VH-VL binders against o27280. Designs and how they scored, part 218

Target 1, 266 residues: o27280
Amino acid sequence: MDSMNVPEVLEIKRIVEESESVKTFIFSWDFRREVRPGQFVMVWDFRDEKPMSVSLIDPVRSEIGISIRRVGEFTDRVHGLSEGDLLGIRGPYGRGFELMGRDILLVGGGIGMAPLAALADEATARGMRVDALVAARTADELLFLDRLEAAGVNISTCTDDGSCGFKGFAHERLLTLEENHDMAAVCGPEPMMFQVMRILDERDVPAQLSLERYMKCAVGICGQCCLDDTGFRVCAEGPVFWSQELSRVREFGRYRRDPAGRRVPW
Short names: E, the ipSAE of ESMFold2; O, the ipSAE of OpenDDE; V2, 0.75 times the mean of E and O plus 0.25 times the DockQ between their complexes.

## First folded at step 10 (VH-VL)

Design J1 (framework fv_bamlanivimab; at its last look DockQ between E and O 0.78; V2 from the best seeds 0.00; counts 0 for: pae E 3.0 > 2)
Fold by ESMFold2-Fast, scan of step 10:
Structure J1 (fold): chain C 266 residues (1-266), chain A 121 residues (1-121), chain B 107 residues (1-107)
Amino acid sequence: as target 1 above (266 residues)
Amino acid sequence: QVQLVQSGAEVKKPGSSVKVSCKASGGTFSDYAISWVRQAPGQGLEWMGRIIPIFDTARYAQKFQGRVTITADKSTSTAYMELSSLRSEDTAVYYCARSTYDFGSGYMDVWGQGTAVTVSS
Amino acid sequence: DIQMTQSPSSLSASVGDRVTITCRASQSISSYLSWYQQKPGKAPKLLIYKASSLQSGVPSRFSGSGSGTDFTLTITSLQPEDFATYYCQQGYSTPWTFGQGTKVEIK
């Protein structure tokens, strides 16, 4: 009987509004059950259960945070909750990020900054220099800038419309940046991650990428959790993968699977 | 061409507060961070903190945490540094200086003329 | 905090001399080091950023080198306007910290 497979009903201690579409829900957490940046939990609203990345890990305050973007019926219901309301939390699950070296690059797109924000906290606590390239469609959709700046992270922004920082995409901005890094962590839309991975590979920077693909199963048995060429179960093997692992997957950055298992271009 | 112009000299009593302004002209205010650096008479330079106007978040050196507040008004392109609970050792020239905020930006390329703050009873 | 130590604290030199000032960081700062010149009663002026990049408008007789913990500012042919105090500054992590300064005086 594994206690990680039974949802624990937790009270929402605090809610932080990150943007019009993103909120962070903060819970008290017993750190005898360890949580690492890059891991996820299953969030249960007593009707449906969905995987969410852990975006805050604070053992000093005994808290975890889970950042949720409003994208459908489940997330709309969760966004309607208030401090004091209850959610079921199961986990954590998946591989976390590994830190190495002194100088680390984070590249995040949209909600992909959520797991990277937790990683940034750990890296800065270890005395690492953290450079974060934060990408979004518009300035209002850039996430965690205040938190990253307060943590001592060096930030470069890019927006599709040029409303904050570089006008263009993350990979275009990365090509203009000359700083050397010992490793990178990347999370965001899969086409962005593919382009960024290519650049980092050419620069011999080892990279870890966190897949934000739709999942239906926390323990990784269903087809939506599998990559087609390797058979990786994202929730069991991932969601964090080394770039070397993903470079051998023809699917990565080119197509995904719909609920029927059919290929759908990005 | 960008310039930073600071407010005039101040004489303050111990325990009071001082608020120094730094007005930017000639460049996009939101593209830059504004740092505050002080220099006591005959001493070296000491970084106090900075603000990046687009983030609305300031970062401070630990020794000033709780006594210093750095703010920015984007409509007037003006940054402010307020230092409270003044002591005689706070007597110094206070400079504002700008930097870019991205990965290569740990340096200050344009400096204000300085504001002398004297704390005496 | 990262401690920055300059050597020497002062030096005497003549016009035309080659002047070398060193700066040591208490931990590796990669190449995130800058050099400033300050004349009496004036604000500091940026000379070098990212260890070796010359700021626009600064004479080519100024150069910077180094990486990691050890850095050097060189003035290849000292001019009358170069008598000033020089500061190194690390921009690797906040708080940004300065060396104690090196005063370059007329011999």
Scores: ipSAE 0.695, ipTM 0.846, lowest interface PAE 1.4, mean pLDDT 87
Fold by ESMFold2, look of step 11:
Structure J1 (fold): chain C 266 residues (1-266), chain A 121 residues (1-121), chain B 107 residues (1-107)
Amino acid sequence: as target 1 above (266 residues)
Amino acid sequence: QVQLVQSGAEVKKPGSSVKVSCKASGGTFSDYAISWVRQAPGQGLEWMGRIIPIFDTARYAQKFQGRVTITADKSTSTAYMELSSLRSEDTAVYYCARSTYDFGSGYMDVWGQGTAVTVSS
Amino acid sequence: DIQMTQSPSSLSASVGDRVTITCRASQSISSYLSWYQQKPGKAPKLLIYKASSLQSGVPSRFSGSGSGTDFTLTITSLQPEDFATYYCQQGYSTPWTFGQGTKVEIK
C-alpha cells in the first residue's frame, strides 16, 4: 500500500473550538495529494482509526482542517489533545461533491455542515451564489456560521427548539422556501437527508448527499461500508451520492448499522 | 411591532470618529441582520455594511473597509457603527435597517429614524 | 459591484394616473430586487421585495414586476400621499446597491 493507505503522522497545527462538542483540527498538508470537498480521511490516534470529513481545504496556506464531534471514547481522546500533539492521517478517500450551475443550495445538519463548509469555500471562490440551510438541535450547536457569513454565503438557520431561526427540521423549513437553485448538496442526520432529498426530487433540483458509515479499510476491500441492496461502498463509490443513486437503497433514511453490522433504528 | 431607535445628531471635526447606536425595541434582536446605510445631502442611498448580531460577524462595502467598524450587543439589542478618519464627504444621515439573515434576505423591512452626522472643516 | 440604473430620474403626474418606474441591473440579479419609498426628511420604507412581493401594509396600487436585469415599479391610480422619491435596490450580492432614485412629483 502507498503512503495514502498508511497513516502519515502529522502535528496538530491549530485547534478551533467550533462548539462545546465540536473541534476542528488543522494540519499542514502537501496539496500534491489533492483534496476535494466531500472526501474524507481516516484519523488514527495510535489506538483506533475513524473516518472524518475534511472541513477546510486551504491550498494557499497548505492546510486542511478536520472537524470532529465528541461522541465517544475515540473522539473524547482526540478532543483531549493539544496543538503540537500527533495524529495519523491517511487519505483522502472517496468521491467528493461536483459543482454545477451558478446557484447552489447547501443543507447541513449538525456535524454534516463540515464537508459543506469546505464546499461553500470552493463554490464562492468559483463565483457561485451559495445559499445554506444550517440545522441543529439548538442554537449553540449551529456550526460554521461566522465562517460561512465571511465567505459570502447566504444563511438560513433552523433549530429543533426554535432558539435560532426557524423552529423545526430542515425539511420543514425547505418547504417554506421558494428559492431557485441549480443544484443542492446535503449532509447530516440520515432521516433529515431522506426528507430533504424527497423535496428536492419533487422540485427537480439535482442533489448530492453525503453518507456516513462505519469504515475500516477506506479503499473498498473490507466491506464494512457497504449499503444494502446495491453493494455500494461508501468509501469507494461515495461518500457523496447523487439522489438517483440513493433512491435504489432501501436502508437509506430507515435504519443504520452498528460496527457489527446490526440494524438499529434511527 | 419592531422599531429601531438611533442615537442623536452629531457634529464632528475632520480626522475624528463617530459612533452611532441603533437599538431594537418591541422584538428580539437575535434573529436579525442590521445594515447601515447613509445618505449625503441631496443624494441617494449607500449601503455601508451589515452585522448579524448572533454571529458577531460583519460585512463591509469595500469603500468603507478599514474605516468602518460595525458591532452588536445582543444582550442590549443594540448595534453600533463607528466611522473613523472622518472627512467632509462623510457628512450624511446614517440609517440602521433590519433584515432577516435567511438567504434571500437582501431587503430591509424596518428602518431607524436616521442620525445626522456633520463633519465641519 | 452591481450597478442599478433607474429611469426616469424624475417625473410629474396627476392624481389618478398610472406611473411606472424602471430599474436595470448591470448583471442578472434573478428576483432579488426591492423597491423603497422615501418622503422628504424621513427614512426609506419598503414597498416591494423579491421583485413582485408586496410588503405588509403597503397599498395594493403598488406592484412590482421583472426578473434578471429589468424591473418595473407600477403605481396604479396615483394618490397625493405617493409624492416621494423611489429607490430600487439589489439584494443579490453584497455590497447591496441602490438605484439613484426617481422623484415623483404630483400635480
Scores: ipSAE 0.387, ipTM 0.714, lowest interface PAE 3.0, mean pLDDT 87
Fold by OpenDDE, look of step 11:
Structure J1 (fold): chain C 266 residues (1-266), chain A 121 residues (1-121), chain B 107 residues (1-107)
Amino acid sequence: as target 1 above (266 residues)
Amino acid sequence: QVQLVQSGAEVKKPGSSVKVSCKASGGTFSDYAISWVRQAPGQGLEWMGRIIPIFDTARYAQKFQGRVTITADKSTSTAYMELSSLRSEDTAVYYCARSTYDFGSGYMDVWGQGTAVTVSS
Amino acid sequence: DIQMTQSPSSLSASVGDRVTITCRASQSISSYLSWYQQKPGKAPKLLIYKASSLQSGVPSRFSGSGSGTDFTLTITSLQPEDFATYYCQQGYSTPWTFGQGTKVEIK
C-alpha cells in the first residue's frame, strides 16, 4: 500500500531525552520509502496532527528519529508517551536539503538543529567537512552536541546568556568566524535565519534555509502554508529553500500567517 | 600563564592499564578541548583523541578506539587519559594539549610536559 | 585518514641560513595546517597555525605559507635556538595527523 498520505501506526522504539524540552522519538522505518534530511513527516497522536522534521536517518538500523520540542497541548501529549506507545506517521513530505561541495556550514537554533543533525550525518558519511554553529538561549538547550561530536562535526556554540560559548546570537557569532564553506544549511528562528542569510550572501556562500509555517494538508492543496507574493507552498516547494528563492519572499524574517490566516510578526 | 601539568612517569606490565592526568591552570578549562598525543621513543607524534569538557564529549582515533578513554573533571580542571591492554608498543611519552574547539581549528597551543609510560615485562 | 609528508626528513644548516621545510597532505586540507617545533626531551611548541598565522611569542623569522595540499615553513635566518625537529599537523579532519618530522641540525 502507498503509505505516503495515510498515517502508518508505528511503535515508539525508544526515546532520547535531548534536553528538558526536547525528546527524540525513534521508529522502525522501511527505507523503501526514501527520506531526506530537511523533509518532514506528519505526526498523528490520534487526536491532532503536526508536522515534524526528521532528525535521524539510520538505514543501517532501519530507524528514523523525530525530535519534538514541548511547546503546546499536542507536544505535551506526545512527551507523555513511553517506549512501546503508538503514533501515526505519514510522509515524508517536502523538499529536503541538497549537499554540495566539500565543506559545509550548518547554522541551527534550538529545535532547528533537528533536521541539521540528520544532514550532518549524511554529510559526514560522504566525507565532507561539517562545521556546525549551534545556538540556543542557554547551555542546557543546546541540542545534539554529543551526537554531532561523535559524528565528526566541528562545533561552535553560542548562547543568549553566554552560559556556553559565544554570548550572543548566531548571526553575531557567525560574523566572528572566518572559515570558508562551500555551502550552508540553516534552520531555526526565522529572525535568526534572516540575519544569517544576509551574512552568507555577503560572503557568497550558497545557503539553504528551512522555513517553518503552519501546515495542514502537507500535500500542497490547502494553501495554509503559502508564502505571500511568491505563492510558494512550504510543504511542497519547501520547507527547504535556497537563499535566492527566499530573497523573493517578502514576508521572510518579517511575519508569518497563523492558523486563521492573520499576519503574526516575528 | 596557562599551563598543563601532567602526572608522573609510569611503569606498567603488559595487559595492564594506565591513567594519566592533565591539570589545567591559569585559564578557563571549559573554553577549550584537551587532546592527547603520544610519541614513541625516536618516533613522531600521534594524535590519540580529544575531549571537549564543556560538552563532555570525546573523540578517538580509530587505532585506539575501545582501548582508550578520555575524561574530564570540570570541577578540578583535569583531563584524564586511560589506556588499557597495554603493549610494549605503547611505550611512549604521552602529552596532553589544549586546542580550540571552534569549528575544529585543529591546532594545539599549550602542551603539558609529557608523561613517560614504559610497558615492560 | 589524511597522510602528511614532510620534506626533507633532515637537513643541515648554519646559523644565518634560510631554511625551508615542506609538508604535503594526501588531500586538500584548506588552511588547516599547523607547524610545531620540538626540542629533545621537551613538548612540542606551536609555531604557526592556519597555515600562515604566527603564534604569539614566536619570532617573526618563522613564517608559513600554502593552502590545499602543499605547505611551507620558512625560517629566514636560522638562530642557534632553532636547531630542533619540526612537525606539520593537519587539523582539517580527525584523526589529526602529523608529518614524520624534519630534523634541523647544525652543519
Scores: ipSAE 0.886, ipTM 0.934, lowest interface PAE 0.6, mean pLDDT 95
ESMFold2 (binder alone), look of step 11: mean pLDDT 92; pTM 0.948

Design J10 (framework fv_bamlanivimab; at its last look DockQ between E and O 0.81; V2 from the best seeds 0.00; counts 0 for: pae E 3.0 > 2)
Fold by ESMFold2-Fast, scan of step 10:
Structure J10 (fold): chain C 266 residues (1-266), chain A 121 residues (1-121), chain B 107 residues (1-107)
Amino acid sequence: as target 1 above (266 residues)
Amino acid sequence: QVQLVQSGAEVKKPGSSVKVSCKASGGTFSDYAISWVRQAPGQGLEWMGRIIPIFDTARYAQKFQGRVTITADKSTSTAYMELSSLRSEDTAVYYCARSTYDFGSGYMDVWGQGTAVTVSS
Amino acid sequence: DIQMTQSPSSLSASVGDRVTITCRASQSISSYLSWYQQKPGKAPKLLIYKASSLQSGVPSRFSGSGSGTDFTLTITSLQPEDFATYYCQQSWSTPWTFGQGTKVEIK
């Protein structure tokens, strides 16, 4: 019996307000249970369970953090909680990021910066140079800039409206940057990830992409998080995939499925 | 074309603090980081830290952490460096300098004229 | 911290000479190296960034080369205004660090 499959009821030690729509919930963690950047946990509010990426891994303080964007009923309830309140945490699950080489490019969009922030901490602790392209629709939605700067990360920003840094999309900004990297990690909206992956592939930069696809079913119904053409399961074989693996998925970056199974363009 | 204009020379006693200003003229802070670099008489250059004003974030060299505070006021396009618990070894010319904060940055293309700080009893 | 070592610490040269200054990093810094010129009583002036990119307004007689740990600044035909101290600086990781400087003196 794998102890990771039993929910542990944990006290919310601290809440950090990252933006108007994003909060990071911090819990004490026993690091005998290994946690890697790119892995996720199941967060249980005693009504429903949802997968959330781990955004802070701090063995020195014995803490993990989970960053949650307010997008629906479950996340609205969790956002209403206070320090001292309880949540169920199960995990970690999934394949984490792998680090190699001397320098890494992070490309994050919106809440996709959450798992990349944890990765940035590990990469800097290993002595790697970390360059982060942080993208959002507006300046108010850029996440973790203070934390990344404090960690020693070199930051470039872009916003759709031009309110902070480059005016435009992440892939448009990336095309203007000439720096080479030993590897990249990408997390954000799937259309952004697809465009970024294409550019990195042309530059022969190996990339890992975190694909936090929608899970229709509760924890324990394995196989519901499946990519067309490959049969990859996000919760079992992901959420982190190499670009070479995703290049075999015809649906990636182009279509998603609605509840009726129809293909819907991004 | 941005110029950086620094405050005037200071003479301070050991144990006191000094606060040096650096005002941008002819441009904006919005796409830049401001670094502070000092140079003791007859010696080389030593980076102390930087701030990215649009984020209000500062990063310091470990040697100065706990004694140095770098801040910025975006409304006046002015950065500040405050160094506390002054010692005679802190006698130096203090420069502010501008760099982009994007990757491939870290080169300082515009420098202030320097502020002489003398620490003597 | 990354240590930057310049060679030589000083040299004497004549107008028209070709001058080379080297800079060595204690670990690989890719191409994240800049060169500065400083005259007595003045702030440093950026000459070269990203190891080999010439800063706008800097004369073409200045050039930079190298990658990894070994870098060179070259002045192809030294002019009277080039007598100064030259510094390399790494921007691979903070704290940013400078070489000890190379003083170029009139022969």
Scores: ipSAE 0.711, ipTM 0.856, lowest interface PAE 1.5, mean pLDDT 87
Fold by ESMFold2, look of step 11:
Structure J10 (fold): chain C 266 residues (1-266), chain A 121 residues (1-121), chain B 107 residues (1-107)
Amino acid sequence: as target 1 above (266 residues)
Amino acid sequence: QVQLVQSGAEVKKPGSSVKVSCKASGGTFSDYAISWVRQAPGQGLEWMGRIIPIFDTARYAQKFQGRVTITADKSTSTAYMELSSLRSEDTAVYYCARSTYDFGSGYMDVWGQGTAVTVSS
Amino acid sequence: DIQMTQSPSSLSASVGDRVTITCRASQSISSYLSWYQQKPGKAPKLLIYKASSLQSGVPSRFSGSGSGTDFTLTITSLQPEDFATYYCQQSWSTPWTFGQGTKVEIK
């Protein structure tokens, strides 16, 4: 049955160290409660609760994986946990990605590759061609490359320092690639997503982008995840939006909000 | 300008294994995929699999799954292909080839000289 | 698996002739098609990538065209050194597959 509104306390089955700053936490999951790529869960460490993307959806092994970047106090505490330790999981929530056509472009920056890795597994299982542009600051921070290659994904890399693949930003690499696709899925730093969205729109490639905003309830009631001028709630109408929906959002790519609601630069 | 240099010809008995090496002499593996392609006498080209050495992950054609292992040693810029449970129809020239890995572009611009493998009693 | 069918399987031509080799894919492969030349006793050599792009160092008498399922390699003025077997190869999906080859002999 559906247990989406109440955290379930689950044991960490396995921890995969994806990089120095990213770990994937794997849990048993009853897939009668469906999980879609692009949806998120609220992770509760018995003190705080934060939204995290699902990176692994494995009905055969009855497992989900949640990839977490160490970025602050909450994630530091979670990164200190071991296999056998407990976390609360609430969800899944939000609107996931939709697949269409026979070929898809994935553009992921940093931890943004997490939901795209799950999407890649679904797309390849459908027999789609999957091309992925995987971006990071350095080669050591490129995520999921071995997993994507094993799944049959065609990978292009870019790194800010040029240590692997194209030297530069994801949108700069995308400009040098002339392939058109039936659709695209984009997740990463919001400035990167804005630039990538512009290119894809000019090429008439339908694109879905996954946004991050401050969340409290995760079920669409409190309004804390609202976008300027649209009334869209990232936790309910998103986190995945079509590029046409985002064209109506003034804040996208320009600024973010802190937990107090103040505008701050990216 | 990179060159790929393969190990020498081999004669093998049915049921044994062969391991062919492929060394890059003009640079590192970091920006390339390495494929293995074979050609039986008088026959066409057959793709066996590939590895992207910096990811240390290989993909195989289904026909060879379970019999072929492709690996790479980044410290020596050398890729290897091992084919087990050899049969007489595995008699062929085995090539390594590199390509850029760019959305799986798959065109192979540098080829090794080939390694003849003969499987006979 | 994507089947690649070349035509003809062999041909004889004179120096200076225009030679055309075709390659058909069993499904659309967009422009994920390359052409190789192989001379007796040697490894294959890349001629054309992405259906129509000429590899560096390849003579301009070679050209490629096509997209989707139908592709063509053209040699506009055959030279004696062009005696070889030519292969097309798709890289749309794995396993990557080659055509059966086209042997070109000089009369």
Scores: ipSAE 0.376, ipTM 0.704, lowest interface PAE 3.0, mean pLDDT 87
Fold by OpenDDE, look of step 11:
Structure J10 (fold): chain C 266 residues (1-266), chain A 121 residues (1-121), chain B 107 residues (1-107)
Amino acid sequence: as target 1 above (266 residues)
Amino acid sequence: QVQLVQSGAEVKKPGSSVKVSCKASGGTFSDYAISWVRQAPGQGLEWMGRIIPIFDTARYAQKFQGRVTITADKSTSTAYMELSSLRSEDTAVYYCARSTYDFGSGYMDVWGQGTAVTVSS
Amino acid sequence: DIQMTQSPSSLSASVGDRVTITCRASQSISSYLSWYQQKPGKAPKLLIYKASSLQSGVPSRFSGSGSGTDFTLTITSLQPEDFATYYCQQSWSTPWTFGQGTKVEIK
């Protein structure tokens, strides 16, 4: 048994208030265990366990960050924690993003910006030009703007209510942008990702997209995160997929499986 | 007609600080980024940094890091550039300039009239 | 930092002449290149952005071309008001950097 499958109890070093609903929890990390942007960890609060994307990878400080949006009972408990409190973390798991080219487009919606923020740090460190389209419902829900700006990322924003930047959805904003990129990384609501992928395909921009599905084991055994038709396991073959791979996934952008395994439309 | 109007000329002693203002009128302040560019006598243009008022975040050239502070007041549509620990080499005309912040488009389409800063003992 | 090198540093021309100014980047900056005109005692004026897009209000005798590392500003027929110093500027990455300038003088 790989030691990575045993949760390590870690102390919360810092908590960053990203927005009203999102907090980033920072932990000490032994980088002998490699972690890549786009990979996820299983977070255990000693009652329940949930998959969370890594949003910060800092080898210099020997730290990782996990950004968590408050959406339910588990995340409510986690958001009630303070610095110094403990969480169990096992992983990392899954396939992360790959970087290619000289410039990269990041398209993120809501908490989807979490893995992309980590990717942005790596890309900028490599000397790549990083353009990030950051989408949210409202201005106060736009994530990581200060962090991205500080990293040298070029930001464009869109909000549903027009409170910051382009009024509309990410794919609508993308249609108004004429810049070409060598590759794109996308993460957010699946309907958003679906539309964005279509645009990027039409523009012949290689794209990677990070999917979210219900996960239990994180090791490709239980099958809870299996995608219909293909049999892709989001925890094993993903969560990052190339657009060509997702083109084979009929359910992408259309529906998902809930914890009971029922089809739930997006 | 969008205009950027800067504060008047300054004469400073070495070691002191100067704060230059740049007021925008005729447009939406929050839709743009404000850069500061200086030009020493008889020399070329040098980018110092920029602020995106809507994000309230600034980015600086490394040369000026720790010595320059760029701020913005959205309520008055005014950007500020404060340069501390002034040296004779800081004698220059300082310009504020507007650019779109989207994807960091760096073309500056509107400029202030410039502020002459003279540093002398 | 990305270095921008203009050529020539100065040139003399007559009204009606075709003038060409070159700007070279130390690395590829795609099309993130702008051209400015500056007259003595005045702020710079944007002429061209994104390598080849003419700024609104700028005469059509000005044009920009190039991509990657080599860029060119062209004035098809120099007018009396065009005697000035011209600068290129990259916006590929911060810090944004300018060329050293090209002074266009009357012959």
Scores: ipSAE 0.865, ipTM 0.925, lowest interface PAE 0.7, mean pLDDT 95
ESMFold2 (binder alone), look of step 11: mean pLDDT 91; pTM 0.944

Design J11 (framework fv_bamlanivimab)
Fold by ESMFold2-Fast, scan of step 10:
Structure J11 (fold): chain C 266 residues (1-266), chain A 121 residues (1-121), chain B 107 residues (1-107)
Amino acid sequence: as target 1 above (266 residues)
Amino acid sequence: QVQLVQSGAEVKKPGSSVKVSCKASGGTFSDYAISWVRQAPGQGLEWMGRIIPIFDTARYAQKFQGRVTITADKSTSTAYMELSSLRSEDTAVYYCARSTYDFGSGYMDVWGQGTAVTVSS
Amino acid sequence: DIQMTQSPSSLSASVGDRVTITCRASQSISSYLSWYQQKPGKAPKLLIYKASSLQSGVPSRFSGSGSGTDFTLTITSLQPEDFATYYCQQSYSTPYTFGQGTKVEIK
């Protein structure tokens, strides 16, 4: 990674409305600068910069996509943009997912399906069987179902309210599934990922988990994106970690750190 | 208990198209995938494609890509299979069948009665 | 595409016989295999799913076994209503594919 790398100003080529709260912004991309599933970019609206996972990687069309959930002032402003408007993009950053075996399980919660959708594309292109457990609060908040089905992914859904598929949480649904997998990739709210990881560990399924949290170090303040026990910097040594690495991290699934390094509950 | 009820037999000319319907009776399509499987006289079963109505997304066997369109109308719990550019080799019984769309759920537990399509000049 | 091959293509049996039908996949399909029964002029009926799970309402004389590439359907004590054609089907990946069928005929 070049530390002198600055944001490149790119035109929003296309916007896909994934749900009421999620949009995917698509940009032309020069694939001489490789992007892998699980990596993220810094998105700059000329006022603030935030990390966003890459959700679409399409070398054939020379496009990348970035899926953004509306959760605050920055994302509200970005959601107000139109095709033809400009955003700054720098990266990619971080360690991507590694694929192994033939049968892959994806477990995604909410916007956590974004990096997993990119991974699903790569896995299916390699001829792997992909099973995706897609979790959300309600049916309207399930993401990428059409795209995953079109890609040949086998989908199980769960919603907290029971409006689509299993009624309950991802880890509760996973306990009812008997399918064996060679590996898993997990992304979503950290408490969900912690519960899923425990079940996969008990089943001896190696899992990779993506920590999509605030990363001040991506803008030059690296100490503030460290995990307590291991000193892992999410932007440098993550955001993707093997479950065996995360099982040794005290804060995983229990609390996070704000930009000032203070502990806050999930 | 859900039943799948298909439209009646069709006789078509080469080069025309046929659209077969499959209606859920005693239940709905909302939580299921609907596959279309055909069987030529004296031959085995051939999968054509499926739709998951809740995702509004279909996928097809490559052999039929460009000639087959599978759609669903959730309000009437009816799935459709349209096959264009008909040839004599398309003479077959066409079945719709229900499956769950969860992991390993390409097994088909409820089948329609079949629709005979004959293509002749 | 994954090719499914059944053996035998046909067999003759008597009521009370044990019947075994084999299905082989051209690549590993884990346990994503189903067995169907079809009588002349009728739609197929699901017997077994996920290689070994008995469909509700199907008599216990039917059983399935196997994983990976090699699968078996067994009928432990053949009844008159069991004379039919049997198909295996993989659901590991699309397109889903069927075996060519095994016809079980009266001896």
Scores: ipSAE 0.668, ipTM 0.824, lowest interface PAE 1.6, mean pLDDT 87

